# Designs tried in a protein design chat: miniprotein binders against Primase homolog protein. Part 15

Target 1, 337 residues: Primase homolog protein, of Arabidopsis thaliana (Mouse-ear cress) (f4i6e6)
Amino acid sequence: MSENVPDHQSTNGFSSSDFFVPEEEAGKKVVLSKLVTLMRKLSEQGIDAQNCPPGVRSCLICPKCEVGDSGEKSLTLYIYPDGSSAKWTCRRKCGLKGVLQVDGKLVSKDPIGKVERKITVESIKLEPLCDEIQDFFAARAISGKTLERNRVMQKRIDDEIVIAFTYWQRGELVSCKYRSLTKKFVQERNTRKILYGLDDIEETSEIIIVEGEPDKLAMEEAGFFNCVSVPDGAPETVSSKEIPSESKDTAFKYIWNCNDYLKKASRIVIATDGDGPGQALAEELARRLGKERCWLVKWPKKSEDEHFKDANEVLMSKGPHLLKEAILNAEPYPLKS
Below, E stands for the ipSAE of ESMFold2; O stands for the ipSAE of OpenDDE; V2 stands for 0.75 times the mean of E and O plus 0.25 times the DockQ between their complexes.

## First folded at step 8 (miniprotein)

Design b13 (from b8 with R24E Q27E K28L E31W; at its last look DockQ between E and O 0.28; V2 from the best seeds 0.44)
Fold by OpenDDE base, look of step 8:
Structure b13 (fold): chain B 337 residues (1-337), chain A 96 residues (1-96)
Amino acid sequence: as target 1 above (337 residues)
Amino acid sequence: SPELKQEIDELKEKVRKLEDEAKELKELAEWLGDPLLELAAEFLEERIKELKDEVEELEQLAENGDTEKLKEAIEKLEQKVRELKSRAEELEKKLS
């Protein structure tokens, strides 16, 4: 009676454990692929980001400054930790800024290569002045007639109203500068920089240059129609350097853009602000325009120890007659001996 | 009321989040180089600052115990927060 014990063949069923790659590893691979693409696209912009960790501000040599001798790491780069985008800014005067999206367009702010866009009153949605803005200028002794002649308009930005100083050349709208009631100034992007009131000086041999658009309007109240203002405010200090070539003189590009008008002038009265920046602007203008053609306005005394700051302050405090007298009493611009 | 204090604390947190969002939108507008969108974001920041001052006034009103005036002031501030949030969302769409 041989009991045949049946061999139980244990079929070890290899359960194919589907290796669920944890969602975290899939996510890490996606981020890594975005970072690799981002690094490649940054390199195409001349930005070496290989040693720049995501989520940290890295300092690099600016590809546009090419500051050979100083080794100065003026470019700040930030790469987002998800690899979606990177942003960079140069802390130097080259103003190189950019944003790179992995899945989007490169938004490079190269200040040198932007094509000037054409604008119209309709395309930038300018409106006639409301009573509030007219009252704002009336409080500055500037009439509605002066506002209308100079095509001062407004723009609505959401629920806010801003003053629009329209810049014209040969009857075409070239640029616009916006002023908030809080005194913030903004210029219309990628537009040609020119002097405010440029058409008023097309046929004039004598020109007055002021700092602000309100000062240009104040000059008109004093009876001067041959007045222009600068689109960019005063520099903090006079440059110790020689005058840059036209292609490098980016801060005064508006002078070069108006050169055909300014060449006709035999006399240029500089009536910039009485402060340190205004004096620096006066020197930088006089250097470019020829000091031998320039005259300098000295603002009258406000008190024993104070002078009026600008043309509009003189107009508001003393009226158009004293402003006119200050312009007529301009002195020859000091030639540095 | 403990409930009205909780509503004020929730408003304060909504205003804080909206301030963070407005700052990010302003940075993005500066990066894109749209000065008008930057100015719109600055106006949003100014209006959010006014909301912070109004929230602080609500906290003072809550200490003084005028429950009806406090409820009306909370409802008005909630409406302003919704309006500024809508402006932030519209600004984000213009920056995208």
Scores: ipSAE 0.525, ipTM 0.807, lowest interface PAE 1.0, mean pLDDT 86
Fold by ESMFold2, look of step 8:
Structure b13 (fold): chain B 337 residues (1-337), chain A 96 residues (1-96)
Amino acid sequence: as target 1 above (337 residues)
Amino acid sequence: SPELKQEIDELKEKVRKLEDEAKELKELAEWLGDPLLELAAEFLEERIKELKDEVEELEQLAENGDTEKLKEAIEKLEQKVRELKSRAEELEKKLS
């Protein structure tokens, strides 16, 4: 039994909470729940079914066959309309086949890899920045010059506009992270995880790592261009375990993906947020990168009992000179933990 | 006015139905797994919450007894309901 089901032909002024949901509406809710579960389980198998409607055979690029040879969509996926199961078959000789039931276990033993998307500014429909977004950044003390240098763009969703932080490697767009003006974040699905601003550290022996894209932009206002930010959020606490192998270190995959840039640095300045999660992120970064070459920024005091949280807050409140001093005063990362 | 109080109650019900529709669209967007459609559904919910708050403020205006000002406020909010209903319909088309 469900409560508060709307009545399309008439709505009583006040009704009891023990209504039966009409069979058609209850059936849609059950099917929707099953489809959500199937989508999650398919994603765990590396099958991106976001554009695959139920009841229709969808053709996808086979994750096992496509190492960069052709664009043939050789994988057939079928999602049953009742949400009970999904099945897939590759018509190439790789032999990939599987059936997944919403209420059961996977019948295929071999995991399949996640398919990485290739994107362009045009294919994901990015726009140049409008005045509203430029004003938003100006209020955060980030100039139009900095926005242009970092190719910050926007995307229109219905009547709404979101900021688009574009991720580049050697001049090619690799990923994009969107931010609404109300701090909602989403990222382009199935794109390679790299550091934001990666091209800015290719030819330097010193690297500054901040937590968020606005902090990377703030660092440029203080004259630091060899700065990158992490694509993901900070952990709540530091893991007490050994560093996972590359294949298991999914939360920090971007460190492994960017190793060619990071291994060349003689000095790495870690300037993550000053809160507990930011400190945990600093520790996780430092132990992967080598603490001997890491320095730690401690943000200036905001009051007797409080410190600034991040680089952008320092810039907004006190200007580029104090931000620059905070970076220059970084201390060697503690070797004991 | 009893007629205007009834119109406010009818407007509240329209907003409640729109809220239910937006919730269903958000669940469908999560099923599709498209981050941008999920974000579109989040935006729709935010605008409906703002509308719901504005409708609740109508009850305070109704206690003033200013009939002309109340009529203008009701008509403005009914237009916002129609606009958000149109956004919900466009989102539903993209999800099907």
Scores: ipSAE 0.466, ipTM 0.759, lowest interface PAE 1.5, mean pLDDT 82
ESMFold2 (binder alone), look of step 8: mean pLDDT 85; pTM 0.819

Design b14 (from b8 with K23E R24E Q27L K28A E31Y S96F; at its last look DockQ between E and O 0.37; V2 from the best seeds 0.00; counts 0 for: pae E 1.9 > 1.5)
Fold by ESMFold2, look of step 8:
Structure b14 (fold): chain B 337 residues (1-337), chain A 96 residues (1-96)
Amino acid sequence: as target 1 above (337 residues)
Amino acid sequence: SPELKQEIDELKEKVRKLEDEAEELKLAAEYLGDPLLELAAEFLEERIKELKDEVEELEQLAENGDTEKLKEAIEKLEQKVRELKSRAEELEKKLF
């Protein structure tokens, strides 16, 4: 498959009938010209792609990161084989990334100075719940009335449906977290990070904090409406570091964003998952919120040496009354743990 | 039966190419850092793996010798290939 397709273009006296390129070779010539254009545009961005083959990931020195870190090749570049575009991402915390289209505008993503997106149910194309999703929740002992009260919705991605947990503040949609039926979670990009169910604690002196949105819904089946869940996952273990300042406490930004709601509470019941990460989350929450106003829920036994993991599991297995008892029997949070 | 075995082999090749395309799309979505596109790519990979398993079951059905059911099964899996190819193309357009 060696090719010799010289450029027969001439400004004078040249006819297109004097050079003929087979259709397959003409398509390769178009792709090659796109790749040359793309490499020139990449060079204008400070990215030298001369030795970066299309169709594979190439590692380069990031033009934004300093050389003081031993010149690590932290920039990943990918050039699409058809020559239509290229993209790059720095895996270090500088966050440099971008997409360059051969016929289009540069899109460069810099995480510094991001602007929060404003969203609506319509702008992110949420749908009312279908029967499949309602049945999914019914199997978890969560009623349609609870789903409606919390404005649980869905989103269609191709022919897949995901659950949409809508996050509201003062009656306005602020963010949305999606869950597949196979337990994959994603959240809308560049939206304000707040507690789920935040408006339900605006005028209460006692609040309950659970780990996941299904647990917040389960609490309502047991008669507790003064409940919120965290938007992120639990840490694996308790940090050995001191509590970061607001600007650095990115993993718990939602605590800072919701301070006006949380500072009003005289009693905070922490009802996170009963596993190691859930216990670590409880400690991280309690040390930020003030352990003296925190109570800790211990989930009831499933067996001789095993406890239920979370509120929804208790509800599903033992009903709303045992869940209610578990919450009412919360113990003062240990001051030394 | 040689014609049906050739159709099965062609189907396996189509699924293999689709699997390679989906892996490339998932990598692209991860580098772009768009969580909804990442989720779409993961769904696509899941459905292709299911399709790959169905094609393997098809080979076992071919050993049992029921030609009519085999022809119907091949046609149904070809339709799934076309559907997943269309999903891959739409995802590619969103990434570009």
Scores: ipSAE 0.459, ipTM 0.791, lowest interface PAE 1.9, mean pLDDT 82
Fold by OpenDDE base, look of step 8:
Structure b14 (fold): chain B 337 residues (1-337), chain A 96 residues (1-96)
Amino acid sequence: as target 1 above (337 residues)
Amino acid sequence: SPELKQEIDELKEKVRKLEDEAEELKLAAEYLGDPLLELAAEFLEERIKELKDEVEELEQLAENGDTEKLKEAIEKLEQKVRELKSRAEELEKKLF
């Protein structure tokens, strides 16, 4: 009587557990996609919601109020945290009100707190300049020595290389501004806004303020080390309003952040672009810094009917001597606008 | 060839879908306020625009009847579309 021992075929049950994409991550993706779709649809209504956190009542310019020069934020926008809907109402006579709905269910995360983060060269993955970027500056009459002194670096973004203008304060990296070869500018998020070249003016009684980082580098080629540039570029127009308090002057927060340096200056040469935005920037700087301390550069003629736009264009076209002469010939800033 | 025209039409539709995906990634980056992800999405949009111009060049080559050059150009463009699709998927993983 041969006992047939039954072969227990151990069915290795493949546990289907490993394909759990966490419901929370799928949830976040769905909310963000709804918020993106909601923002697009709000933009189609003439409502710029880019700076409007979900779950918060934001005040915006009303697209139906022909708001003249007052810039009054009469539209109240509320985006639901879940991205499922937005509501808006104008508090002015136009009475604009609406509700936008987006198809789908899930709730969004809290807005990323606006805390200034610390960065280092290593933490933001900055690299030394490649030959292509050195040649790009050489074509602008800016030397490798000026690039090195000003700690101009690069960053790789996928297969693309961007110029990295490093912003230092007391030998610490505070911010970085990136420039594409296509002239797009991007600033490192949630970093302290300061002037470019701030450490160069710590002990100077005379300062030069230019618009762009390339113009600051061009000033160094002309022999001026006491030059800084503004992080945010020029405003389109001069504000008809009084200068906001420090807490409300968000567009010029970099001036307030540099106030201890700027207070030491007895003479401030403003050498912004010769165009309408550059003139508007010059006025907004002079109003904040004190017009009585300010001098204004007039760019030399390029042709009969044209002036050079900026310091770098003067340097490239006429060389460092004419740039130096333009700075030395700065006029007292007009006290009456 | 009718087959090569169909391959060009399929490439044109792949590039269009990649453009729609890149636009959504840019809006997501803008919403998150991550300027480096915004810049990466903008570079993706610029490269997709170059692919659109290259697709139009393929359509012109298809009219001129050079079948061998057209096959080689289609194969190169398909490779670029795969590379940009991989960049879009990597950018998506950084945003979400």
Scores: ipSAE 0.290, ipTM 0.687, lowest interface PAE 1.7, mean pLDDT 84
ESMFold2 (binder alone), look of step 8: mean pLDDT 85; pTM 0.825

Design z5 (from z3 with E78R D79Q K85R E89K; at its last look DockQ between E and O 0.35; V2 from the best seeds 0.55)
Fold by ESMFold2, look of step 8:
Structure z5 (fold): chain B 337 residues (1-337), chain A 96 residues (1-96)
Amino acid sequence: as target 1 above (337 residues)
Amino acid sequence: SPELKQEIDELKEKVRKLEDEAKRLKQKAEELGDPELEKEAEKLEQLIEMLKDFVKELEQLAENGDTAELKEAIEILRQWVRELRSRAKELEKKLS
């Protein structure tokens, strides 16, 4: 069933089979749900299809070929607009080709395994910070020096400028998380999941774990450089009584990936958000890291009936002194729950 | 949710802007009389119409309350909009 992605000839490239046009009034077809499924399955096969609209041939770096010197895009991918299938073919000697059907199994002559994508500042088109982004952080009480130290950058997406939180391990860019000024998030796909600020805890016996990147930056304004944040959001609830094996602990893969750094810590201060999901995150982290070496931060009162949500809010409202005190007054994590 | 509704509305606006640009590029290609550029402009316009239809489907997903699928679909469409914008810029350079 392997078939080359249709080429778009100069006069015959626009057949009706090149894309699907959903009919709106004849009992709505949910083609987009099929496409979401196809995109998941392509990602599971290691095919980075993030820039590959249906209905066109897209050229990608082949996950099997070692390119060596230019990042040649030898893999051709075609996603059918009706959401039924996707096809790919490598034009090099590796011979990789396959077909993936939305409701069927993969049909491939050379299956692709899971492959972590390698990125650079240049390959994902990161830019130095503009004044607007620096002003945004200044309003959050985060200095330009802290931004520079953490290599916070920007990216132009859809003619918008977004914040780029760069994730580094031993001096190499590993991943990147983007945030618009209106708090919309997206992350680089198929990259290794690690803690934000990981290199700052390589040689420390005490570490602080916060939930968001702005909180990690806020900790630096309070004098704490031994801080990391988690790459994903908090769970709604604590997931289970027992810790899954490494191979099954997908939601907390970053803890396993960063074990070499975390196992050296004698004291881990957990300073996640003060809401229910933040407390669930704290429990999930403490269970994996060892509650006996964990301390828990309780954020101070904002008013008579409210508490601050996170580190950055404390910094913005009360300055670095109160934030520092909240961290120093962390209490031992409850050993039973 | 209001946040997801806002994201859908922003996608609709981005697709509308792409549609306007694609129409302008198609007109330029027709004025030049280059059959290959005319076909490229027509293909771009067809792909943008496809995205418009997917945004309508996205609104239907929002009605049904499947938040996880909705978030995935929004992100996928955002990426496709970016790719088509890039193709529009590339075509504009060929027409200039």
Scores: ipSAE 0.642, ipTM 0.892, lowest interface PAE 1.1, mean pLDDT 82
Fold by OpenDDE base, look of step 8:
Structure z5 (fold): chain B 337 residues (1-337), chain A 96 residues (1-96)
Amino acid sequence: as target 1 above (337 residues)
Amino acid sequence: SPELKQEIDELKEKVRKLEDEAKRLKQKAEELGDPELEKEAEKLEQLIEMLKDFVKELEQLAENGDTAELKEAIEILRQWVRELRSRAKELEKKLS
């Protein structure tokens, strides 16, 4: 009777040691830098969080409800104090709800469809310019003829008159930018972002790009009708990153929206402000438009140690001839950064 | 930039003044014995302490030389200081 001793197969249970890959402490970005990034990304989603401190429940106008002039703040936003994420929810029937992480992960049940609002001069209550606003531009060497041609208007907001820079595409009002006499800017909400003066470049092979709407008007006083300005002003720095895809390039969405006009240009003169932000804008424009097509304006000296800042400052201080000369003396854009 | 340093110093001073105002409002809420106003004042103090930490972070960003992130951060902090100052004024009106 041969006793078959059963071979005890020792099942070596490989304990899967969870390799905690130590999250490399990639130098913990300062919480404020995370918050700045998060604020930018919220703006990209159509959430104006500028006056929304972290750790507070802020009430905003819902970008999906578009409850017109009622000003109802139905969107609740919360930004986490650590800058890790923001969450929002609409209290109205639209149910808009989302979470945005600082890494860029968007968890939204409802895509914020950026519905571009159609506007008219009448619907946004624009008025012809009063004498005070005409005098404000006359002090900047900008004529009533240039204001009229560019359809510069005004709006009454409460007890204040603001300048209205009207943005047109194919003879339709697309957007409006408001400027107070105190230099506060406000863009018309939920409107398409385009270049100011876009219709002036529809049939032109040479384009001039300036930073401000006043600089576009100053260029016309110098005899240049082929000039446009950017709606959002200058970025503070050049991105060290590659140019985002169209869907991710939200800060320059106005360039993409105007691409059919800008593709026709053989020569693009960049005449942004002479300061650090204006130089950063110039580089970001040149990278998107193709540096080989771009030329860069150098503003003339104001003093031994100072240059003029912009086209309107040159016009006011030295007149249209020196502005014209500065544009004609534009240099090829530097190919090497 | 000397200008950016001056802007940070101005923010630091605005935050200090707002901290002193929040302490005063908390004492006034405690004297009135209103637990909702005390809790609102305590929340304001916590938010101001967070702004003090962000001002220190601005000083650190200024040392690292990223002038653009620094300017964006300064403007954002100015907006938050304005918002918290508005809250302090609303709380003062409830305590009056």
Scores: ipSAE 0.606, ipTM 0.886, lowest interface PAE 0.8, mean pLDDT 85
ESMFold2 (binder alone), look of step 8: mean pLDDT 86; pTM 0.846

## First folded at step 10 (miniprotein)

Design a21 (from a17 with L30R E39Q L42W Q46K D53Y; at its last look DockQ between E and O 0.37; V2 from the best seeds 0.00; counts 0 for: total charge 0)
Fold by OpenDDE base, look of step 10:
Structure a21 (fold): chain B 337 residues (1-337), chain A 96 residues (1-96)
Amino acid sequence: as target 1 above (337 residues)
Amino acid sequence: SPELKQEIDELKKKVRKLLKEAYRLWDKARELGDPELYQEAWRLMKKILKLKYEVKELEQLAENGDTEKLKEAIEKLEQKVRELKSEAEELEKKLS
């Protein structure tokens, strides 16, 4: 009677440890995405909330009161910590009051009449670049000549010097974007949103669109003067929605405001960042500009497993020749999404 | 020491002069369009920009009161200024 000892095949069940991304991190990402959307929608109302922490009562210059020289922070803004909504009230005689929900309901009793402010270099107190800011750009392989041609300036805000990217249209100062040394961006309030370097593309049949103002400057170091950058940066993801009508396409209002320049272009080279947001921006640009006119830059390899992120990183690492080659090797934009 | 503060101020002047020279050489290399000379000028520029920040850190070291480490750090940065000046003079010969 041969006892058949049953071979207990120990099935090593690889417990797939489901990496439960803690619900807290997923919750934080959802709140962050809501906050980014809320900040954008506040900016569309002429409310610069970029330096306004959620759950704190911030004081801002009132976009309706700013018709005068008093730098009085009379607008109170409160952003809810969950990113669901924001509320504002001016304490001055203008009575400006509104509530914005992230889900799209603007409950403003007073429509902020979006009067585009006229600005000058003097009115916004721009200064020539100090050596410290020139050296900051030199550390990015951007020359003083490129800074001067692009009218890169500085502004003193409180005790800080910020970089001022000046936005021109037909030789007039239309807007300004401020960059702190800590990489915080702020746009000049109630100004027209246009592409950075718009006058450089007025008479060009070929244009290059980059994400950042530093990348526009890097393109010039590579010998491309037909380059513009986008004012609002990249969206996190491509919109699943159809392209809004011009009146509803508030996130891309800068494209519509530049449409007369962009219509003349037979070829549009998209050279946005190589990351997910930059790819989302590329698709959103190509859909609006016509994919058939678009070309896409692939950033060269940095290592076997990594690509350069942007034009400025290519310039800093490999110089203007490799940047030029990357732009010349742009491929037709993929027609299939 | 008032003397060490004067040495730091002189070192800052030397570095500012060297940085202006590095800008000139980098602009000249860009205008020539030679990739190798451009990369050499750019490497030199980055070294001198780094040296500018290393000289700024001496001010914090001077506040800490460590006079011996401060002297050693000044001497080391002065040697680096001499080396980078020699590299700039060599690059100028290649750009001429």
Scores: ipSAE 0.517, ipTM 0.809, lowest interface PAE 1.2, mean pLDDT 85
Fold by ESMFold2, look of step 10:
Structure a21 (fold): chain B 337 residues (1-337), chain A 96 residues (1-96)
Amino acid sequence: as target 1 above (337 residues)
Amino acid sequence: SPELKQEIDELKKKVRKLLKEAYRLWDKARELGDPELYQEAWRLMKKILKLKYEVKELEQLAENGDTEKLKEAIEKLEQKVRELKSEAEELEKKLS
């Protein structure tokens, strides 16, 4: 039987060790550190290089050629093996070309731009759910009715079928987050960051915010349809800084994008994961949304030394009735830390 | 053996049909709003999902195992199918 694991993800393609190493190993660590930095900077330019090895020409979807050709991999990316720079060129007539040096300069003839792609179920080749994915969700106590209502779909990527969590705003598909059955996550690039299930909180006075898409689906099994989940992973710790301005609040851009929906709520129930990162996410959400209108769910104990970590785990272990009780027993969010 | 692989394919079909019946019973229990019947349907569905994965493991035995062990495993899983089918029939009566 498949293990039920919460949908927490790492976004890093490379990692480096800070431990002391011999000189030859130090040289390899410097190159690895440069490659990690370069890939992060490429991601900031809208180029996802997580599967692009150095020294090999990689083909990617061109972020500028979104019109009518969203599935074509026309952008050629080359990452120099010493980690010093990367260059890209679109094979199509858009003319996109650029060079990025690890030391921080973008050199581009035509800027990639921060243009949000417009996508459809057809343009990103989403499929109706197969039996295997329905079985996967049934093992998590998520019914086919809930999957249909949330328009959960699938996509074939090479020889693998992945779950497609579709993000909708006012009936239009605006983004999609993919999850493999082995907990790999990837999101459609250059799409608008919004809450999952956003249309379900249109014109509601109370909303529930959970961390992952499976938890949003679990809430529906407990009878709560006024629920959304965040599109990104939880931060590791709460930022010690003041709330950034909208233009600088990249990690929580979805809060700003969804303000018209969120400002209408008189009561916001925060039901993020019970671990340290989930508590950090709750604080970051609450301080942006206004703690005075926030309530916090505390997951019940499953043993003397352990609490349930999320809504889906409660559903799977105790059923929808006890999940509902946990939500109804939410406590006012603490006004002071 | 081609005959034993055909038997495994038939077993997979039986388990899939049984699982679809379990989904229907689970949906009916949910509509009734009875927590005890919901849990009973959920437990039955989990047993059938486990059986499905046991059949999948059987395919690996057929690829690399001997014929005698394969024949024993097929009969064991056929017995589990019959037992779970009886449980599903009993649950359906409770839901009617």
Scores: ipSAE 0.615, ipTM 0.871, lowest interface PAE 1.4, mean pLDDT 82
ESMFold2 (binder alone), look of step 10: mean pLDDT 86; pTM 0.849

